# VH-VL binders against Protein BCP1 (BCP1), part 15

Target 1, 247 residues: Protein BCP1 (BCP1), of Saccharomyces cerevisiae (q06338)
Amino acid sequence: ENEEEQNGEEEIVNIDFDFFGGNPEVDFHALKNLLRQLFGPQESTRIQLSSLADLILGSPTTTIKTDGKESDPYCFLSFVDFKANHLSDYVKYLQKVDMRLSTFFKTMIDSGNKNCALVLSERLINMPPEVVPPLYKITLEDVATALGDDKHYDFYIIVTRKYEVNFDTDDDTDSGKRNKNKDERSKKRVKADEVDYFHEEDRFFEKYAKIHFESEAKKGVISSYMILDHEGLVKSIDELETEISTW
Below, E stands for the ipSAE of ESMFold2; O stands for the ipSAE of OpenDDE; V2 stands for 0.75 times the mean of E and O plus 0.25 times the DockQ between their complexes.

## First folded at step 8 (VH-VL; framework fv_cixutumumab)

Design e1 (from b4 with heavy chain G103Y; at its last look DockQ between E and O 0.69; V2 from the best seeds 0.00; counts 0 for: pae E 8.0 > 2)
Fold by ESMFold2, look of step 8:
Structure e1 (fold): chain C 247 residues (1-247), chain A 123 residues (1-123), chain B 108 residues (1-108)
Amino acid sequence: as target 1 above (247 residues)
Amino acid sequence: EVQLVQSGAEVKKPGSSVKVSCKASGGTFSDYAISWVRQAPGQGLEWMGVIIPIFGTANYAQKFQGRVTITADKSTSTAYMELSSLRSEDTAVYYCAREETRYYDSGSYMDVWGKGTTVTVSS
Amino acid sequence: SSELTQDPAVSVALGQTVRITCQGDSLRSYYATWYQQKPGQAPILVIYGKNNRPSGIPDRFSGSSSGNTASLTITGAQAEDEADYYCNSRDSSGYHVVFGGGTKLTVL
């Protein structure tokens, strides 16, 4: 795709977004940086990012690059198989987040023929949300190939983040109120209309999630965790694609 | 103000089964885990298993695997624990407890307990 | 399976400080939670997470942890603190809940 960016003085810039599979020889460090962005500075300290990047590179993964396949990705999506990686440091992290995740994972291990994917996706701020529907469709085809015979996962665990909207920022506005007990008061003042999304697709994932829970805000970042079944995932992406078509 | 209301006391014979109910009222049922914990006379607390009603599946302590079944009925906000092949050492008070998980950076914990159901296994 | 070990009994003089301990290797990875149980009653939550008290639990109750050991501390013990105290956490796999054996606190 060819996109032009204009900023004050006009110059023509041709940008071509190409989709590639994960490249273990090239993508490792860029994926670690994107993962650090995805989890945020606080939560990323609880995750072994090198180990997770290796898992991504061994899984159905699509990257988006602008300077050919040997360049760093601006965006990625990966579906990491839970059962194959249930002893990984990332699964150990998820088990500590919420007991519902740990119990869900045990059910997948014990129950037999059900399985889930650990979904990881992030993109740089200049990547348009229009890339998301084809990103998911391409990667889900890779999943079907990896599982065989057009199979798909039964469930998807999506980890993402939201941010607090700062409504007090203004050059002329002085906040007359200082919150001396910030942790306690910050925990009570976060509302839906004061929270916004880093990823537009999450608005649709939340609509169809079987379960959705969020962290307290930590320096303006809220970690968000969702479990969707396959129908919910597909509907979310179809609705996003429809919404994008109206832009 | 969430409450867990358990079924009444039961007297059972060895080799039979018991099914204890736990009805949640005044709050969200589906977002929480419901755990079962028993306490034999003069003994400590013993975890039996847990159910997550949204998923409709349960996880059991190894000691009870094969003898315990934990289920939930979302339409009535009720969880059930069934223990089969009863023995005299199964005589205990059986508690259900709601496990709070909404604030993950605080860990998980059983914030609401039922009052218990006494099960007596006697020949 | 008993991954968590508690002393069976401990005594404290009224108004003094007592520490009830819980030991287990899994406590290096998982929070310990503390429950109080009085005779004939269901347990109640007293400490969770690192050191959180539910509403209605007096400030004299606090929690701490280091290495494989978690502690419940009661400063200025009162007669009504006489009870059994249980810690719980996860086992080493993270999939199962385990309780300590309980500690009977006697306030002298």
Scores: ipSAE 0.016, ipTM 0.578, lowest interface PAE 8.0, mean pLDDT 83
Fold by OpenDDE, look of step 8:
Structure e1 (fold): chain C 247 residues (1-247), chain A 123 residues (1-123), chain B 108 residues (1-108)
Amino acid sequence: as target 1 above (247 residues)
Amino acid sequence: EVQLVQSGAEVKKPGSSVKVSCKASGGTFSDYAISWVRQAPGQGLEWMGVIIPIFGTANYAQKFQGRVTITADKSTSTAYMELSSLRSEDTAVYYCAREETRYYDSGSYMDVWGKGTTVTVSS
Amino acid sequence: SSELTQDPAVSVALGQTVRITCQGDSLRSYYATWYQQKPGQAPILVIYGKNNRPSGIPDRFSGSSSGNTASLTITGAQAEDEADYYCNSRDSSGYHVVFGGGTKLTVL
C-alpha cells in the first residue's frame, strides 16, 4: 500500500475545554475508563471501580469536556468525603495500602473534629496542565457549597502515579529468556532522577505534603500517595498557576 | 542507619504511671509510624498502639484504651508511651518499633526496633 | 478482635525443612509479617508481604499464604535459627495490629 503522502492541509482544530459538574447519566462509563488509567491494570482488580465511579458522581466533581455536556469527559477531579464513606470499598482498599493511611482514618473517625477528602483525578495524556488550576478552584468552590458556610476540608488524600524514565516496554513480548538479572532491578529504589511525573501538579503537591510515600516500581509505574492539609493544597495550586504563567 | 534509642529501666509501684521514651537516632520520624509492643516475662508480643508523629494522632489496642497515651515530639524525633494505673501484670519489656508499608503487596512491617525498656511493677 | 493462632512449639532436625503456620480470619484480607526473637533480644523482621525478605536475612527463610493461613518456611534449618517466631497482621478492621502467640523452634 503506497502511503500516498496526503499533503493534508493541517486543519487547525480549535479545541475548547469546558467545565461541567459530574453527570451520572453521561459520565459513568468514561469515568470508569479514567479510573482504570489512574490505578492501572493491577490495582484496578483490587478496587470496585463501578462503586467508586458512583461514589465520585455522588460527590463534588468537576469534569472537562470538549464536545458539549453530553460528551465523554477527558478529565475529572473529585473530592469524596471520607467520613460519609468510611465503609466504602475504596476506603478499605486505601486501608490495605498503608498503615499510615489506616491509622490516619481511624484517628479521623475518633476525633470527630477534623474532616478529610479523598481526592481522585485523572485526565487523558494530551490534556494541557493549564486546565488544572481552574479545575481545582472550581471544585473547591463546589466543596464549600456542599459543606456549607464556606467550609473546607482539613486534609486531602491524593493518590497518583509516577513513571520510570526509559523503562523498556518492549520486553513483554519475548516470554523465553528469563534473564535472572531483571528481578534484581525491580528491587532497586528507582533513583529520583529516573522518575518522572504523569501530572505536573504532583511536583507541587509533594512539596507541601505532610506525608508522602511511594510504591516500588511495577512495570515502570510507581504509585504515589500524599496527605496534604488545606493550606498545602492551596499553595500547591497557586505555585502551579504561577509556573504555568511563565510558559 | 536509623536506630531507636529507648529510655532506661523503670521500677514503679502499683497505681503509679510510667512514661517510656523512644528517640530516633540517625534519622527522623518523618513519614513513619511508631508502634509500641510489650512482652511480659516468658510471654508473647503484645501490640499496644501506634502513632503517626507528623500528625500526632495515635491508635490503641482495645485492651489498653483509656490507660495508655502515646505521643510524639517531632522537634526531638522522640515518641512517648505513658501507661497509667500500673499493675503487677504490667511488668514487661516495652519496645518501640518503626512501622513501614511500601506497597499493598508488601503489607505492614516493623523493620527497626528499640532495645526495649524493662518496667517492673512491685509493691 | 481477630486473633492469630500458631503452634507453641515445633522441632526440626539440622539441615531439614520446617514450616511454621499462623491462622486467623484477618489473614484473608491482610498479609502476615514474621519476626524472629532470640532470648534477651528484640524481635527481628524476617519475612513480610507475599514473600519479601529484608537485607541480611538468609534466603532459607520464605513466606507463603493460603486462605486464612500464613506460613514461614525455613529450608535447611541451621542451629542459629533456634528462636521464637511471631506472626503478626492487621486485625479484621484494619485499624489494629495483632500478634500470634509465638512458636518456639528447637533445632535438633
Scores: ipSAE 0.019, ipTM 0.581, lowest interface PAE 4.8, mean pLDDT 87
ESMFold2 (binder alone), look of step 8: mean pLDDT 89; pTM 0.927

Design e2 (from b4 with heavy chain G27Y; at its last look DockQ between E and O 0.37; V2 from the best seeds 0.00; counts 0 for: pae O 2.2 > 2)
Fold by OpenDDE, look of step 8:
Structure e2 (fold): chain C 247 residues (1-247), chain A 123 residues (1-123), chain B 108 residues (1-108)
Amino acid sequence: as target 1 above (247 residues)
Amino acid sequence: EVQLVQSGAEVKKPGSSVKVSCKASGYTFSDYAISWVRQAPGQGLEWMGVIIPIFGTANYAQKFQGRVTITADKSTSTAYMELSSLRSEDTAVYYCAREETRGYDSGSYMDVWGKGTTVTVSS
Amino acid sequence: SSELTQDPAVSVALGQTVRITCQGDSLRSYYATWYQQKPGQAPILVIYGKNNRPSGIPDRFSGSSSGNTASLTITGAQAEDEADYYCNSRDSSGYHVVFGGGTKLTVL
């Protein structure tokens, strides 16, 4: 397709971001797509995404839409209750990811006095980070309503991703030259300076995380896992909001 | 260098308790779990439990539930295993091990081990 | 409690290949981890995950899994490979760790 240089008048398109509760009748398909984006092609095969989408849509969830309530969401944030869903496929997946998570889950079940939310969030690449603070604030209010008595969760498990800077995506085409040296690079812990964030908020979550661990880079993507307490989560969001105000 | 240094050998009477220490160095103590594994003379390895130091909570094997207490002191980077109501069958070498994981495909593994602490229970 | 079973003893001729197998229901869901232990020493990690080898472990060591089984293979056994080998995994609940009974490998 010839890029006809349409000298068209740069029409300023005003996009309004509206916040909605999760809608099982409208959001299911788009949510699954966002989940595929969140976990990536490999991890997505290890998770029942349909069941996870159902779980999310049955939990306190906020979505962001740009074309009314009947449109597909471009962003979502969900707090899934761990105790209520401890037998879910998603929890089983997390248990397999790390023994620390498994042990933590067991502790939550045994103690009975502490509760934990499984946090899932994803957005399209072009979504501005300015939407993140209000997204969390709105969803936390919904959680307080769901739990009753303005209660909140004690802990939050956040699953996110990072990417390796300068990862040459182009080499996937030439099947031929198995250069032996590529296998050695995959085992190297990517230096911190070679890693960047998909989500700016994750910088702040990491700062206040009680536990933070990362997977090895796979095809330039690093899975990141964090456990935060409620205070840590709130501080993270407040600092993000402050940072945004300086932009 | 990453290392786990355990306390010295213990000789105990039946019915008493033993507390073994495991001091970690060369890494961030709170970033890893600590597991305890014992081995009776001429027998195999037996998992006892695991602790996440930053939370201070432990998970135990069913066999030892109610008799074993695993704790961690973050300020000293030291994990402890206490076994009560000792029996002759508790005579074993007790190991602490750092437990690590690197994602779904790596699973969980104990990559660093202490040298072990011999506990002898005799009348 | 999910149990892991392995043969108590196996033998291999010097330079030959030997396979040590671990069996248990939990292995359907979780990877096995393999440890080598020599007399009077602490266990050493040799294989973990799908087929990961720690630094310092020779490339003759490899891991595999199928169904409810996991295997440690030593290709070209050396005299220094004579040891006890233990498999471990999470139990079926995913909350606990279990060990196999151990396999004594003799190099002939």
Scores: ipSAE 0.305, ipTM 0.730, lowest interface PAE 2.2, mean pLDDT 89
Fold by ESMFold2, look of step 8:
Structure e2 (fold): chain C 247 residues (1-247), chain A 123 residues (1-123), chain B 108 residues (1-108)
Amino acid sequence: as target 1 above (247 residues)
Amino acid sequence: EVQLVQSGAEVKKPGSSVKVSCKASGYTFSDYAISWVRQAPGQGLEWMGVIIPIFGTANYAQKFQGRVTITADKSTSTAYMELSSLRSEDTAVYYCAREETRGYDSGSYMDVWGKGTTVTVSS
Amino acid sequence: SSELTQDPAVSVALGQTVRITCQGDSLRSYYATWYQQKPGQAPILVIYGKNNRPSGIPDRFSGSSSGNTASLTITGAQAEDEADYYCNSRDSSGYHVVFGGGTKLTVL
């Protein structure tokens, strides 16, 4: 018999995704894998990912799955309370990253009436950015329920990554340690048009961030750290949703 | 050329306040923190606090909480430290120092120091 | 303990090796940074991180750490190395900076 070969592997664009809460009995391993992807191979070694996955599963968290509630998530978003977890491994990591974070966290600890959320979100590369606005809206409703109706965090700490689009003329010292006794830090920054995003939503978060700083590029990867207030977060998601409607 | 230029020496009476300035040049002011460190005669170095100029946020040593205010003016690239309710024990040299904020791989460190401002508190 | 402890004084013969130590519980979690200060001058950064030397600091200066102890080592000490040396780190909370009491190095 003669079977005609179908066309090669075709990508199926499918926007029919199901949203679930975090499931501690199912999602742990998949969340650790998504966290490794989010932080990349270098930063992942600095974080106890099992501990962080447990924090996520104990926090307001939304996952996206395509094969039913018992399958692995392709995407997640979580809001982890800072004050309740200020002694966690993840907060210790953030304190060490940059004094701008540790100084901000100290002001939250000293405040009687302000708090922030540690925001973690990642998705597999084939997940469309169209999932992001509903993901945030659903999870923010869960936050409001967890904190009490009509409540939200005052600030949001977002950690993400960007990648350097290499050209034949980028700097010749982007590997190895740089001299820090001279002011070369400010002169060797990656130019804006040589950087692109893994998460399209980060373009909008950056626009509204009260605080934004980045690592130096390390093997083409740039870690990006942002602090937004609540108004800025909501505006970012609304503008992203508007932009998506034109795609 | 990275420099921190501090205001001149001050003589103060107990109960008054002093405000020391620290003008930065030769680098992007908002990329680094400014820490304040004092040294009483014959004594060691004592950290007072730090400001993150890009955000305007400051963190103070517990000993000075309530008496010290650290601020920054980005338009003039200048940090300020104000110490109130002065006592004779506050007689010291007050230093500002540029501090690297990226601390994971190298720790934070103060790579450039001002020359110091002598504050004498005397009756 | 947020306190960093240094011996008040250490002596070394010219050309010999000396180690200046700094102890504190926070050093298990945070790097020690080392500063040199000569009379009438501001401190100068000597060692930061694990063992990084700023430009202009001679190769004879090195840093190390183990447990709650950090050390500054000067191999082949020279007369110009006579100074006070301060270790510096974060306190146990991670939010504040602390200095050791300083060690006066005398080169004999």
Scores: ipSAE 0.625, ipTM 0.836, lowest interface PAE 1.8, mean pLDDT 87
ESMFold2 (binder alone), look of step 8: mean pLDDT 90; pTM 0.938

Design e3 (from b4 with heavy chain T57I; at its last look DockQ between E and O 0.41; V2 from the best seeds 0.68)
Fold by ESMFold2, look of step 9:
Structure e3 (fold): chain C 247 residues (1-247), chain A 123 residues (1-123), chain B 108 residues (1-108)
Amino acid sequence: as target 1 above (247 residues)
Amino acid sequence: EVQLVQSGAEVKKPGSSVKVSCKASGGTFSDYAISWVRQAPGQGLEWMGVIIPIFGIANYAQKFQGRVTITADKSTSTAYMELSSLRSEDTAVYYCAREETRGYDSGSYMDVWGKGTTVTVSS
Amino acid sequence: SSELTQDPAVSVALGQTVRITCQGDSLRSYYATWYQQKPGQAPILVIYGKNNRPSGIPDRFSGSSSGNTASLTITGAQAEDEADYYCNSRDSSGYHVVFGGGTKLTVL
């Protein structure tokens, strides 16, 4: 019938999840590992993950742990302020991906009253999507406190990944020649019906995104880039929560 | 497939303005980034600016800041470039082009170009 | 700021190999994109990213880069390759687009 977290079975209801802020004393390496997973093997080599983990630990961040606050997080969500960090390695990475991101960032820099957050979130595969609505709600409250006077960001930049259904991940892994061969043989993007999500929340983020674009697939992984306004982010989380209530 | 259809040639007097249109067909216009590039007779290509139609947000080359305005009308899938205070040196072919990406390894590139609009500035 | 420099003209004998170069500090950080333009026509994309060719561009066209220099190489040049070639990238800020001055390729 009703599939509330209280009444569930399996890992979802039998897991004792505790929510903590980011802990600079203990979380650094675990966050780097989660970031490496979030971006995947190709994109993670293009981002200085140590620098990004430091930014996360200095930002409104919520972690989920099962073994107390000194243990490694299974999940995190962070909102990194764009304007304060516009010269960061991560922003430079985003600028290189697409002109839409560069143009959007320039507008934010030139604005006196608009800003955006760089949203970073990842979880281990055993973490259920049911944690996502409370994770966002708690972290957005921390954002409001950090910005003061119940403020929020005007926009959110989300980077995530999707995977191809039926991709064979045991193909050969090296060489610039493969890049040439891939270009010669593959000129069409993967169709949406052949793609699935690592993060259920991304289905809703895509629905409300003002801008959404994707990379070509590399070894079955597609990088996905989105810009949402605040209304879109909140509606995405509310609709996810409603969907979860039917599970 | 995406196509960009530009407005016809214009003859203008110095000190006036010109507004060139660029109508897109195919794809989702709101997701585009449209750049404007001009080329004076016998000269090279010169980037003027870019717009993100969904937001109506534009960024301009420093040389044209204050004289160029780039806008978009989502209901007609049309981008516009308006150049004011025209001088004879503004005589050029004006192109619109769609910026695209395949991810980090490709960066941004202009994959679809309009055929260009000739603007002649003379007394 | 970031500026892209190209030789204004280069010649190649039919069937020979030619390189067209583009130099600029921003090429350390941003890819060079290459466009071909024939008289009276809009530019067309020939190379983007590291060394990607759009559909319809012959495999005799390739791109490379090292340090501050990007190159477009045409192996086995043909008469229809006679055109102007422009490199394109970002300026040093990363927010603006810049073109090189263009290279007129003459196939002899």
Scores: ipSAE 0.757, ipTM 0.890, lowest interface PAE 1.1, mean pLDDT 87
Fold by OpenDDE, look of step 9:
Structure e3 (fold): chain C 247 residues (1-247), chain A 123 residues (1-123), chain B 108 residues (1-108)
Amino acid sequence: as target 1 above (247 residues)
Amino acid sequence: EVQLVQSGAEVKKPGSSVKVSCKASGGTFSDYAISWVRQAPGQGLEWMGVIIPIFGIANYAQKFQGRVTITADKSTSTAYMELSSLRSEDTAVYYCAREETRGYDSGSYMDVWGKGTTVTVSS
Amino acid sequence: SSELTQDPAVSVALGQTVRITCQGDSLRSYYATWYQQKPGQAPILVIYGKNNRPSGIPDRFSGSSSGNTASLTITGAQAEDEADYYCNSRDSSGYHVVFGGGTKLTVL
């Protein structure tokens, strides 16, 4: 058996990432897929993804593509204006998932002078985090243009996810007896060392978040909610960029 | 076990203010929302407002807006409800309750209640 | 402000099943939460969400929802179940909490 060592010359495929504004005619389907990834299979059923995609595509949004402007995006970042869209299905969803968000929303409505952006971002798993700083910078510039007078949002609400490391999916086995201690396990705050980030940038967002809270882990996934002020967001991105430069 | 301990009964004159305290024990106060609910004699439950200590923000029922102030002191794990311009109709038992939320399917619920504080407004 | 309405009083024979219903527009969007209150006591959470029971609440208590209604069902009513029952939910805006008027349950 002559194992011909196929010296497969690992063709280093250089992938170029290009940044584009959201295109409703091109990006809609891919965006929905990314949204399904962002929220997961369960939460996706609770959100009108088509409506959300429309909302995103009608908002300042930056996408990253590899095969030209007519290709599907591999990444997006969107800043959705809360006040303009406070009656949207997505806002209603957020109100339902956590009352604290609802309380914050009410405060924003009552204040009249403060504005808030709903931040949605997702990328394919293999996308390098290096794209994140420029993604945010570009989008912030777009927002400034949209709002006029170099204005920015006062607050940003980031909805993201974490995952439990070594989550044994095996608990679906039928063994009847382990019912009793399930209630106590659900209360155990997953040790910080047992949780990891889907998105590296979330580490920095958490650091500068004015408010941060997490849901209970469901099937190994933890929903994470952060509220940042503008300064916090900028600092987060700057620190991320600095960290990336050390890689 | 988380417990909410409320301040004692109050007797107030019309036009005065009352401040009721609710101290949380046995848990992380910062993680909770504290709602205030009152009940007039022989009447139903009435939601007054909620505070999220971690946020430092409160929401109020419209009926009480401008008269009620809900605050929280994280250092003492104590929430406060102050009601001003008291009227005879404000005579009630006032409850603080921990309000939790656990996602889309759970909604919000008040799982821990104080024993209530009786406030009597009489001339 | 979206109101929740309940029957003021219902009766059930010992061991029988009773359903207490809450009605309101907000219930189309939000789950109802149910509380039991006995005289001179603070309310106790009995049902929340789709059909969740807190620890210590008997399995005879169950919750359901349909359209603009939510229901608390007691299957096999016990004497100790005699109490006032309140539903609550978010209002239509989602920013406030509202209670029903309460239902007095008498166990016969």
Scores: ipSAE 0.791, ipTM 0.899, lowest interface PAE 0.7, mean pLDDT 90
ESMFold2, look of step 8: ipSAE 0.659; ipTM 0.848
ESMFold2 (binder alone), look of step 8: mean pLDDT 88; pTM 0.928
OpenDDE, look of step 8: ipSAE 0.704; ipTM 0.864
ESMFold2 (binder alone), look of step 9: mean pLDDT 89; pTM 0.928

